# Designs tried in a protein design chat: VHH binders against Actin patches distal protein 1 (APD1). Part 16

Target 1, 316 residues: Actin patches distal protein 1 (APD1), of Saccharomyces cerevisiae (p38281)
Amino acid sequence: MAFLNIFKQKRGDEASQLSAKGREEISQSIKICKSDDAANEHSCSGDCKTEIEEGEQAFAKLKIEHETPLLNSSKTPKIHFVVPTSQIDWQHDACLEDPKSVQYKISQWCDKNSAKFSNVGTGKTLNCAVSSLPKDIMDIDVMRGTKNNVLILPYFIWLNDLRSDDVEATLDGLVPDLLDENISREKLLETRPNVAVARERAFVFICSHTTRDKRCGITAPYLKKVFDSKLQEHGLYRDNSDYRAEGVKIAFVNHVGGHKFAANVQIYLRNPNTLIWLGRVTPTIVPSIVEHLIVPEEPTLPFPEKVRCIKKYQSW
Short names: E, the ipSAE of ESMFold2; O, the ipSAE of OpenDDE; V2, 0.75 times the mean of E and O plus 0.25 times the DockQ between their complexes.

## First folded at step 4 (VHH; framework vhh_8cml_1)

Design c8b (from c8 with R27F G104W; at its last look DockQ between E and O 0.92; V2 from the best seeds 0.00; counts 0 for: pae E 4.9 > 2)
Fold by OpenDDE, look of step 4:
Structure c8b (fold): chain B 316 residues (1-316), chain A 126 residues (1-126)
Amino acid sequence: as target 1 above (316 residues)
Amino acid sequence: EVQLVESGGGLVQPGGSLRLSCAASGFTFSSYAMGWFRQAPGQEREFVALISWSGDSTDYSDSAKGRFTISRDNAKNTVYLQMNSLKPEDTGVYFCAADLEYYWSDYFNPAEYDYWGQGTQVTVSS
């Protein structure tokens, strides 16, 4: 009974960090849950409770920064390229490790073109990340890193069979089209045979980059377990072999900044097309995130004080 | 051991120029964005300029725009700050810093940088 009370006190302090103005800002992008609804309503199954407890014990041993306000502590991506690696940890420089890799070339392209697109479209940054999403292990070129599928968010599309040598030419054409509000998704798909729609209703990325910060490495697996468990309850869980539509994919991602605010969780919702980036996520709050933000057709945001950034994009 | 060593600071008259250098060692220089910060006496450290890992992207503070140019040589593990049309207000200790996460982070915030130099003094005085 005493352990639950210690967690309540720290929550109160974090809630105070979000100003009324901050709440208003968030509310423009997504409806905020009523305080009473977020804490009590959605219990995990027995197994989920155990997972939460174990995770919380692990989290309690970590030094997490709780003083700095989280809102606007991260940049909102204009385009987030996510490259599958089937890994949960990476070298310190992740995307830049292999100059011949697709992720390297994409990173290079993003860097080169950042200024060009700075004032185009919604969001601020062009980013490439590596993820635990499955890569095609049967393709030698994929295993070599010179070919890969690339998830493009917030557009919820896959760029399939992209070769490192073709990254520049491909993105030179694709990105302007993506950022052009006059180009419909249907037209894009029609004109680009290598582009396919992602079937997921949401993507959840948890920073697990242990090599960069052990806190991420420690926290990420615990969060994923709780997410997976809760999603299974709702029939939204998808493993790597489950291609059913309208599921939720939970994946690990390399460093995203703000390790001091571990755990970092990026949630991309398809409808409405919205990014919610959360910091200081703990296992205890994950069920509420799933229940209020991910499962409903009309999402509501629990724990707005944990928002690092939020962005509603154009429906695609 | 990670090291950033600044050089090129000194005394200069208003309207003069200086070129600062920062030599990096102990980490993969080419993977990091490099930034320059400055700190005047009694003031907080402030952002001056940033250059991406490839050198293809740069950004400057409003005070530095049009006067300062950041560049890098990855082969030499060195970042440079060419400062022209210097003003007394530019006086301070200039620090070199490395940031791997510049594309996600607020690179105006010193707290986002991974490594720092010891700084070099720049004094602009008549």
Scores: ipSAE 0.179, ipTM 0.621, lowest interface PAE 2.5, mean pLDDT 89
Fold by ESMFold2-Fast, scan of step 6:
Structure c8b (fold): chain B 316 residues (1-316), chain A 126 residues (1-126)
Amino acid sequence: as target 1 above (316 residues)
Amino acid sequence: EVQLVESGGGLVQPGGSLRLSCAASGFTFSSYAMGWFRQAPGQEREFVALISWSGDSTDYSDSAKGRFTISRDNAKNTVYLQMNSLKPEDTGVYFCAADLEYYWSDYFNPAEYDYWGQGTQVTVSS
């Protein structure tokens, strides 16, 4: 109750930062929850309640910037490459740590080719990140970093067994086809046996890059505990060995900018195909995010004032 | 610890040229995108140019495109802005800035940059 009252006070202050025009912009991509629905969300019991309380205590000790409106403080990618590392923290440079790695070669390719797929004045469109998603530790090339499976969002596909030396040739062929509205998923897969559908209904990425910013490292584990508990209640939680379709994967990702707005959470929904990027995510609001945004077949957005960027992509 | 030091500013006639330099220290320069911003008296900082961490990608404001060239030397931890065909409207303090996550940030927005220099004055006067 005490946390709900504090949450409602902070919610009211932050909600006033979202303009009517900003709310309209968000509404073009997703239906917004009524504020009373989000605030009155049923609280977790047992472990989940304890995890929220412990997390709120940890968050209260951190200096988080609350004055700046969040909407458009980040940009949505046309393509987001997510590289498994099995790590929850990385060197300061993350993707650029090892020039022989798959993630380095993808980052280099994105840098070289970003302007090719951008409209004048938009700049960046192709992004690479590393994640805590599991890599095959039994494969020596994977362990060396010179081979990996790469998740490609918002397309919800895996590019399997990609070697660092093959990145340029592979992406030169694949990416134009991905961005071509006239090429269906079925046609793309017919010629590419190393491309497979990612069957998750959603991916949730929490910035945990401690080496880059301590707030990311402190906040991310508390949020993940609450996400995991709520997803388990709905039968949607998937650990690293669980390949059942229609579940949700929670993973940590390297720093994505805006560490002053911790915690940063990127949510990719497969249907409708949408990226919702949230800042200032706290343990208290995670149950509402799961219940309204992730679990329903027709998603609705709680806390639109916490949106950094949002995009509804074309159906695949 | 972290420093960005601009140099090469000065007074120049319209149509003239200047080359600005920014020397970086205290961070892994080769992993950061580097940008140039300018600020006229009483105005907000505005974007001029950006170069990616590798140097393979550049972006320019409409006013800079065709007249200015951004370049970098990762071995020397230095970024440059070659300014040609200077106009009185180009007058301002020119700032060097570093952005590690420029792929995710709105790099036209000064608030997205991690590190900033103190600036160097450019005056274009007839």
Scores: ipSAE 0.492, ipTM 0.776, lowest interface PAE 2.1, mean pLDDT 86
Fold by ESMFold2, look of step 4:
Order: structure tokens, then C-alpha cells, then sequence
Structure c8b (fold): chain B 316 residues (1-316), chain A 126 residues (1-126)
């Protein structure tokens, strides 16, 4: 168990960096696991163990920053727009590559409106990201980037058939309604035929943006292998062609900052509606993340020292 | 080759004004948020101001708010810092910096920026 011994030593050092105040701050959003040794108690199939070993060998070659406390090293979104691209890497300015694209127009809208919503809703920022989630390349407007379906978190909805020229008008109407606590999900769905429920219980985004930082590109595939294996054991794995409800979708996402804290993993849970953004994620801890944070109806957080930011949103 | 080149620094009396410029080349300037930082002798770099890639959003440190104005001209690949009502505490080397994912980052933290200039000296002395 050489990898487990190395993990315990590194975790002990990192865990000491989380203050009592920081731990209390996190506990306001999620219950912290009673035992910090949760990673030692989860079984894996032979493939899972092999994937962890291979991943840890690849991670060992990387220079990852371990001395800076992670809490509050990133901002929680008020709304996170996730645009499918069917890609795992992008140009260095991912969302802004093509001014005619849906993701460009969303980014432009977010920039223009960032101050307008500062005192409503929960979370701090309006964000746009691109992802490996699939897009319909058989639709010529989707292929050209001027139409797409857009995942909107933490609301767990899809905004379907969004044309880039319609982004401003659509978001000017939709976003205030999403942030209004008095407008029900049912009413939004009744009045907006292009809005549909995302059926997954959780989304897991792993930074893979190699063009921006090689550490993301090297680490992301190894993490996905372990996530996939562990989720398959629970019947929760959903690949791109699997539309069954209540599963977990793993996708790659463009660079989100904090590259020295690789690997970055953003986890959105639908119920309780919570974002947990983790840094310094390694293959060794993935089984514990799945078993404690993703699978249970009442999630618990096994590694509070790895939280970059966390937010529990209103149930929607 | 990425370059950020600051200019416009100098010696000014308390209450005076200066306009700093930062000329950018070697990257897609219009895709980056731009920030200004300053560093006094023996101190760490501290955040002064940020402007979004489109220019539609800005933020300032508490000490700069109301006195300094950040602006940008994407056609000229240049960011500016207009500094009014200068105080001796504003003395330091001023750096411009570029951050592609500023929405996610703690843009008050210098470590989050991709590119840096060499700096220009501002001295406010009676």
C-alpha cells in the first residue's frame, strides 16, 4: 500500500492548513465526514486499483503547489453556463475564440451584466465555460457554433436551441426569473418551451485544458478513468450516449484558474443543490469522493482541506 | 513574444495626477481582463484596479476607489490608469497584468495573472 502511505503523509500536511474557522465555514454548506481517514476504507475492483496506480505515477511527475491553503482561492458562481463542444482542449481563450459563437455571446452578456445582479440570488459571479459535453454536429448551425444547447447550473436545466444572435434577449429575460425566489421551476418550465430539466443527479467537471496548462491535460484523463470505474460500480455512470435519469455525468472543462492547484474538479450536486470545487484532487481520493459525496442521498465531504470554494444553493 | 510595457510614471506632488499606459503585444489583448498592481519598497504587490476584456466591468481597491480610473482601448491594445488626488502612500512601482479567466480567479491575487509588465515608477513626494 505504498500509495496509501504517501497519501496519508501528504494529506496530514495539507489538512493542517485548514483552520478551525475555515472548517466551520465549510460546515455551513455541507456535513464534513466524521472520519478524515475515509479514503482508506473503500474497496475497488482490480481495474480501479490499476487505474489509480497508473494515475498516481503520472501525477508524481508533476509540480503541484501544496503549501497554500485552498479555501476561498476561487469564487462561487451565481450562474454557471456550460457550453457543449465535444472537445477536451481549446485555444487559450476558449469561450472567446469565435465572436459569432454561443459561448462568446454568453461571455459578453455575463461581462456586461456582472454588476446588475450583485445583490440578488446566491453566489457571486456570472460564468461561462466550454466543455466536452456532446453537441449535435449534424446540425449545421450547431457545427458552426451559432446554435447550441446550454447547461445552466446550479439550476440543473438545459436551455435548448439557443442561437448566438438571441443570447442577449434570452438571458435578459431568463436570468432575472432564475434569480427570483418567487418564480417557481414549474412556472418557468410551463412558459419557456426551450427550457428542460437536466436529469442527472450530479455533474463532475475536470479541468482538461492542456493548451492553457499541461498539468490539467495530463491529470484529467486519469481522474476520469477512476471516476468512471467507480460510478459504473454503482450504476450511476452515464456516457455521452446514455440519457437515463439520475446518473452522474463526468465531463472535461476549460481552464478555470489556479492551475498550480491541479487537479481541479467542480462537483455540482442537484439535491442538496451544492457546488463543491476541489483542488489537488488525485486518483487515490476519487473513490472516497464518489462514495461519500456523490452516491449518498445525504452527502458528506471527506476532504475539507481540498475545498477551493463551496456553496449550497436554494433548492430549485 | 508576449510583452506588456508600462509608461507614464514620474515624480508628482501630493494632490497631483498621472496617467499610466500599458501597451500590449504578442497575445489576443481583447480576450484578457487587465489589472494594475503596485509595489512599495519592502512590500508585496497589491491590487489597484481591474477592467474586464470588453471594458464593461471594473473593480478597484479601497484605496483607489473614487481617485483612480482604469480604461482600455482594444483597437490600440492599451490599458490606462488615470490617477488623481495622489497621496504619498501611492508611491511605488506600478505593473500591468493580464488575466484570461478573471471571473473565476481571485484577481486581487497577483499569482492568478498570466502576463506581467516590467513596471513604471510613481513617486508622490512633497
Amino acid sequence: as target 1 above (316 residues)
Amino acid sequence: EVQLVESGGGLVQPGGSLRLSCAASGFTFSSYAMGWFRQAPGQEREFVALISWSGDSTDYSDSAKGRFTISRDNAKNTVYLQMNSLKPEDTGVYFCAADLEYYWSDYFNPAEYDYWGQGTQVTVSS
Scores: ipSAE 0.241, ipTM 0.666, lowest interface PAE 4.9, mean pLDDT 86
ESMFold2 (binder alone), look of step 4: mean pLDDT 86; pTM 0.879

Design c8c (from c8 with S31Y S105F; at its last look DockQ between E and O 0.10; V2 from the best seeds 0.00; counts 0 for: pae E 8.5 > 2, placed apart)
Fold by OpenDDE, look of step 4:
Structure c8c (fold): chain B 316 residues (1-316), chain A 126 residues (1-126)
Amino acid sequence: as target 1 above (316 residues)
Amino acid sequence: EVQLVESGGGLVQPGGSLRLSCAASGRTFSYYAMGWFRQAPGQEREFVALISWSGDSTDYSDSAKGRFTISRDNAKNTVYLQMNSLKPEDTGVYFCAADLEYYGFDYFNPAEYDYWGQGTQVTVSS
């Protein structure tokens, strides 16, 4: 009974870090939960409780920064390229590890073209990340890194069978189209046979880059367990072999920034098309995130004080 | 380990210009995005400018935009900050920093940088 009270006190302090103005800003992108609704209502099953407890114990041993306000501590992506690697940790430089890899080439492309697109579309940055999303292990070129599928967010599309040698030419054509508000999703799909719609209703990325920061490595697995458990309760869990539509994918990602605010969780909702980036996520709050933000057709945001950035994109 | 050494700081009048240099040790300079930060007395270190490893992309703080230019010479393992139209509020210690993961989301955060220089003093005063 005493352990639950210590966690409540720290929450109170964090809530005070979000100004009224900040709250208003967030509310423009997503409805905020009423304080009473976020804390009490969504109990995990017995198994989930155990997972939460174990996670909280692990989290308690970590030095997490709690004083700095989180809102606007990160930049919102214009485009987030996510490359499957089937890994949960990476070398320090992640995407730059292999110059022949798709992620390397995409990273280079992002660098080269960042200025060009700085004032085009919604968001600020072009980013490439590697993820624990499954890569095709039956394809030798994929295993070599010279070919891969690439998830493109917030557009919720897959670029399939992209070769490293074709990255520049492909993205030179695709990205302008994506950023053109006059080009419909249907038109894009019709003109590009290698582009497919992602079937997921949401993607949740948890930073797990242990090589960069041990806190991420420690926290990420605990969060994922709770997410998975809660999603299973709602029939939204999808393993790597489950291709049913309207599921939620939970994946690990490399360094996203803000390790001092571990755990970092990026949530992409398809409808409405919104990115919610949360810091200082703990196992205890994950059920609420799932119940209020992910499961409902009309999402509401619990714990707005944990928002590092939020962006509503154009529905596509 | 990368060592960074800043130079070019000094006293300048308002409206004047300075060019800061940061020399990096090692062979891996081209892998790092390079940033400039500054710290005024009693203030927190703040982001000024960033340049990608290739030099193709740059970003600036709002205060630096239009006045400062970051550039790099990978052959010389050096990053530069050309500062024009300097103001008294630009006074502070300027630090060079290196980051391997330019593709991060918060490159304006000092905590994201792996290596730092010792800094060079810039004083803008009449």
Scores: ipSAE 0.030, ipTM 0.476, lowest interface PAE 3.7, mean pLDDT 88
Fold by ESMFold2, look of step 4:
Structure c8c (fold): chain B 316 residues (1-316), chain A 126 residues (1-126)
Amino acid sequence: as target 1 above (316 residues)
Amino acid sequence: EVQLVESGGGLVQPGGSLRLSCAASGRTFSYYAMGWFRQAPGQEREFVALISWSGDSTDYSDSAKGRFTISRDNAKNTVYLQMNSLKPEDTGVYFCAADLEYYGFDYFNPAEYDYWGQGTQVTVSS
């Protein structure tokens, strides 16, 4: 008997695609909202309401795949390196555009080292992504692509002033320390002056990789507008020049897989340290995502059928 | 970046068996979901089988299920397709394909795959 057939129920709407077994799997990482809470759309005012209406109209023109169940359609990272590029689109293999770049060297390192760490830590993969997060355009080596700051999730740290020629040696030392249960966050920061805490309570990454698929490029800006507006209502919005602590940073990222399930949104919460990766996100559901997942100190998940993968990380 | 080389094709009688192999070189094989596709003369490539990057999950076309088995050996950078109970309708060129970071369920679509082999001919005589 096939595993998928036993736990799959054919009812013809998206909520029915999530089996009781799948719901149980998700609940191990996060509390799922009561259906009354999840069914109620949180209202938006002013520009937010207009942005939802415009976004829904744009989404209605797209052919988004709705038949395939989303759960387990992606792998959870063990470490996710996110490289600022100040760009919202990239070539097809985005981290591999320029062999001299920081992101290329990180991707190469991840490829070379993935088996070495298969038996330690939480999560499965070593990933490198590029993002719309800002790079320092006043630094010539940054503009050349040979130096950058790198966000490292789920650890919520920045590795600052990383030169592409130093990536291998730096990660050969840093990654084992990050994965070592016996090395505290405080000790790591004390011994590594180029490592700093990321001050955000959450990061939200929206796939925008137009070169890979036009649906991602079309959907991502509309979602960002609604996220931004809703976060502004709560005083949690942080644009690229806003360094106030405990806010939420929203950025675009390169292709994460499953572009037919646009829009893809990866949400990293610092505390509880959790990744929630959602597919088929639409402007209409964004306010509920913000109100239930992002704003509360005790988050709940409003749309479990939209989960591609989820992981609550072991404390470090 | 990644090169895929199929082998194991040939001529076989109906009801017979073949084992196809696809050797990969380049970027680490363990990062790729691997698929087999086939193309009959005058037709588009069609999905045959998929195996996830870890080997934990597989899927098959309706015509392949129960007869074909996909497997992988990540230590040897090789994916296999064991084809049993072959029929004349199975005749075609068989292609190995790989997708970096492909985790979705739209694996039936050849456009989702980044890398392709050159193909190996399978002929099931009448």
Scores: ipSAE 0.012, ipTM 0.337, lowest interface PAE 8.5, mean pLDDT 82
ESMFold2 (binder alone), look of step 4: mean pLDDT 80; pTM 0.824

Design c8d (from c8 with R27F Y103W; at its last look DockQ between E and O 0.24; V2 from the best seeds 0.00; counts 0 for: pae E 11.8 > 2)
Fold by ESMFold2, look of step 4:
Structure c8d (fold): chain B 316 residues (1-316), chain A 126 residues (1-126)
Amino acid sequence: as target 1 above (316 residues)
Amino acid sequence: EVQLVESGGGLVQPGGSLRLSCAASGFTFSSYAMGWFRQAPGQEREFVALISWSGDSTDYSDSAKGRFTISRDNAKNTVYLQMNSLKPEDTGVYFCAADLEYWGSDYFNPAEYDYWGQGTQVTVSS
């Protein structure tokens, strides 16, 4: 059977699936936790322990793929456009729901232009995703989907008031500037009044795309409850109405590829500017992720075997 | 029970043609993107072609572009690979694969596919 050729490795716990070479590869982007005790951190207060138990019961019923090694099962974005929709689920091809929408135009632009930038910048792909981040419902064009603000990672910027009819012209100009090492972030912001800094210290995106894969839809709410609770303990939680700087924004998102590795969690840290995409995340490990990866100024990674891809981007 | 069953492989001379098919059962075929991969002895599995669930979009490896055509018939739960101008380096076991998720940056990665066939041998030699 073909799966034997893909899975040529010992069966055992997930930690043993990560080779020494793979561990070294990850260590080039982030310091790996040196203690097994750090990997088992489950401390939280209030309702958090109950939320973990309820989440684990829900996860126990799911057929999550555990045999494939996760490292390099996804590609790091060169640019990741994240479009607010105020939704937690979307049709199967999420960006394609409405051909007049901002996300549709961005998705088409990414597909058309991926080869053009193949040798430019760092990271591999041009990605468009939709998210539960809030839309500005006070704007009729935003309600219709033909205008939006768009989060652009790993650059931690917002592209504001983007009209769907302007996507091609706007991205044809903006993306080369973002990828040009000779254009400073200060110059880019000065010359583009519709671009603003995202002030969050981190974004945590949890795949919730039920229509694409039931496992992601079932797992995402349980993970968000535990993330929320743990971040509140540290004063870092930011809901949709909380604009205080230096917090952590958690949102639901779609992604492409590897839903069988639920739950999928993409973590963007602003400083050091790093993407960590984790698979097979469970409620039990969320407190350790928060305590070691998100809260400290010098993050460490407690579960390297759960990395699908990782990238430390050039500092800003 | 999920099944993907490839057929149409065989021995062919360089410059010849083959048409592979993959019959699917046990899952909602029209919701899945379908891919073809190939594997030479001692080599890793290599992406050949992808077709979206609707058939509206296709992609090919550099070696397959211009010579191979992927297609699907959702009414028959079948995906096809038409291979023309075959070369000895096309020799290998060809697998079809199904992915509930696709259209992003990583459909070349075998780990993204949920279901796999057992493969059919294609041999190109004089």
Scores: ipSAE 0.000, ipTM 0.251, lowest interface PAE 11.8, mean pLDDT 83
Fold by OpenDDE, look of step 4:
Structure c8d (fold): chain B 316 residues (1-316), chain A 126 residues (1-126)
Amino acid sequence: as target 1 above (316 residues)
Amino acid sequence: EVQLVESGGGLVQPGGSLRLSCAASGFTFSSYAMGWFRQAPGQEREFVALISWSGDSTDYSDSAKGRFTISRDNAKNTVYLQMNSLKPEDTGVYFCAADLEYWGSDYFNPAEYDYWGQGTQVTVSS
């Protein structure tokens, strides 16, 4: 009972960091949960409780910054390219490890084209990330890094079998189409046979980049366990071999920024098409996130004070 | 050992110009984005400008936009900040910072930078 109270006190302090204006801003993108609803209702099963406790103990040993307001501490991605690596940690410069890799080429493309698209579409940045999403280990070119599938968010599409040598040409064509509001998703799919719809209802990325920051490495596994457990309760969990639609994929991701606000969690909802980037996520709040934000058809946001950025995109 | 050494600061009149340089050593310079920050007395360190590892992308604070230009020479392991139309409000210690993965999410946050120079004083005064 006493341990739960210590966590409540820290919550109170964080809640005070979000201004009324900030709340209003967030509410434009997503409905905010009532404070009472977020705290009380969604207890994990016995196993989940244990996981939460273990996680909280680990978190308690970490130096997490709690004073700085989180809202607008990050920029909203315009396009987030997520490259599967089947890894949970990476070198310091994750996308630049191998110049022949797809992620390298995408990263370069993003860099080169950031200015060009700065005022086009919704969002601000072109990002390339590597993730723990599974890569095709049966494909030698994928294993070599010279070919890969690429998840493109917030569009919830896969670019399949992208080769490093084709990245520039491919993205030069694809990205303008994605950013063109006049081009429907259907048309995009019809014109590009290597593009497929992601069937997931949501993607959750947890920064786990230990090489960059041990806090991420320590926190990410604990969060994932709780997410997985809770999603299983709702039948939304998907392992790497489960291809059923309307699931939720939890994956690790390289550095996303803001290690001092560990744990960082990026949640992409397909419907409504919304990114919620959270900082200072703890195991204790994960059940609420799942119950209110991920599971319902009409998502509501618990703990708005943890939002680093939020953006509602065009629905597809 | 990682080192960032700023130079080019000094006293300048309003409307004047300065060019800051930051020489980097001890790490693979071409792999990192470089940033400039500044800190006025009694204020927090604030973002001024960023340049990507390739130099192809740059960003600026609102205050710097249109007046300052960040550039880099990877062959020389040096990042530059050309400051034009300087104002008294630009007075402060300017810091060079490195070790930013070009993600673009929160590069305006000093906490994202692991390597810092000692800074160079810029004073804009009549």
Scores: ipSAE 0.023, ipTM 0.460, lowest interface PAE 4.6, mean pLDDT 88
ESMFold2 (binder alone), look of step 4: mean pLDDT 84; pTM 0.850

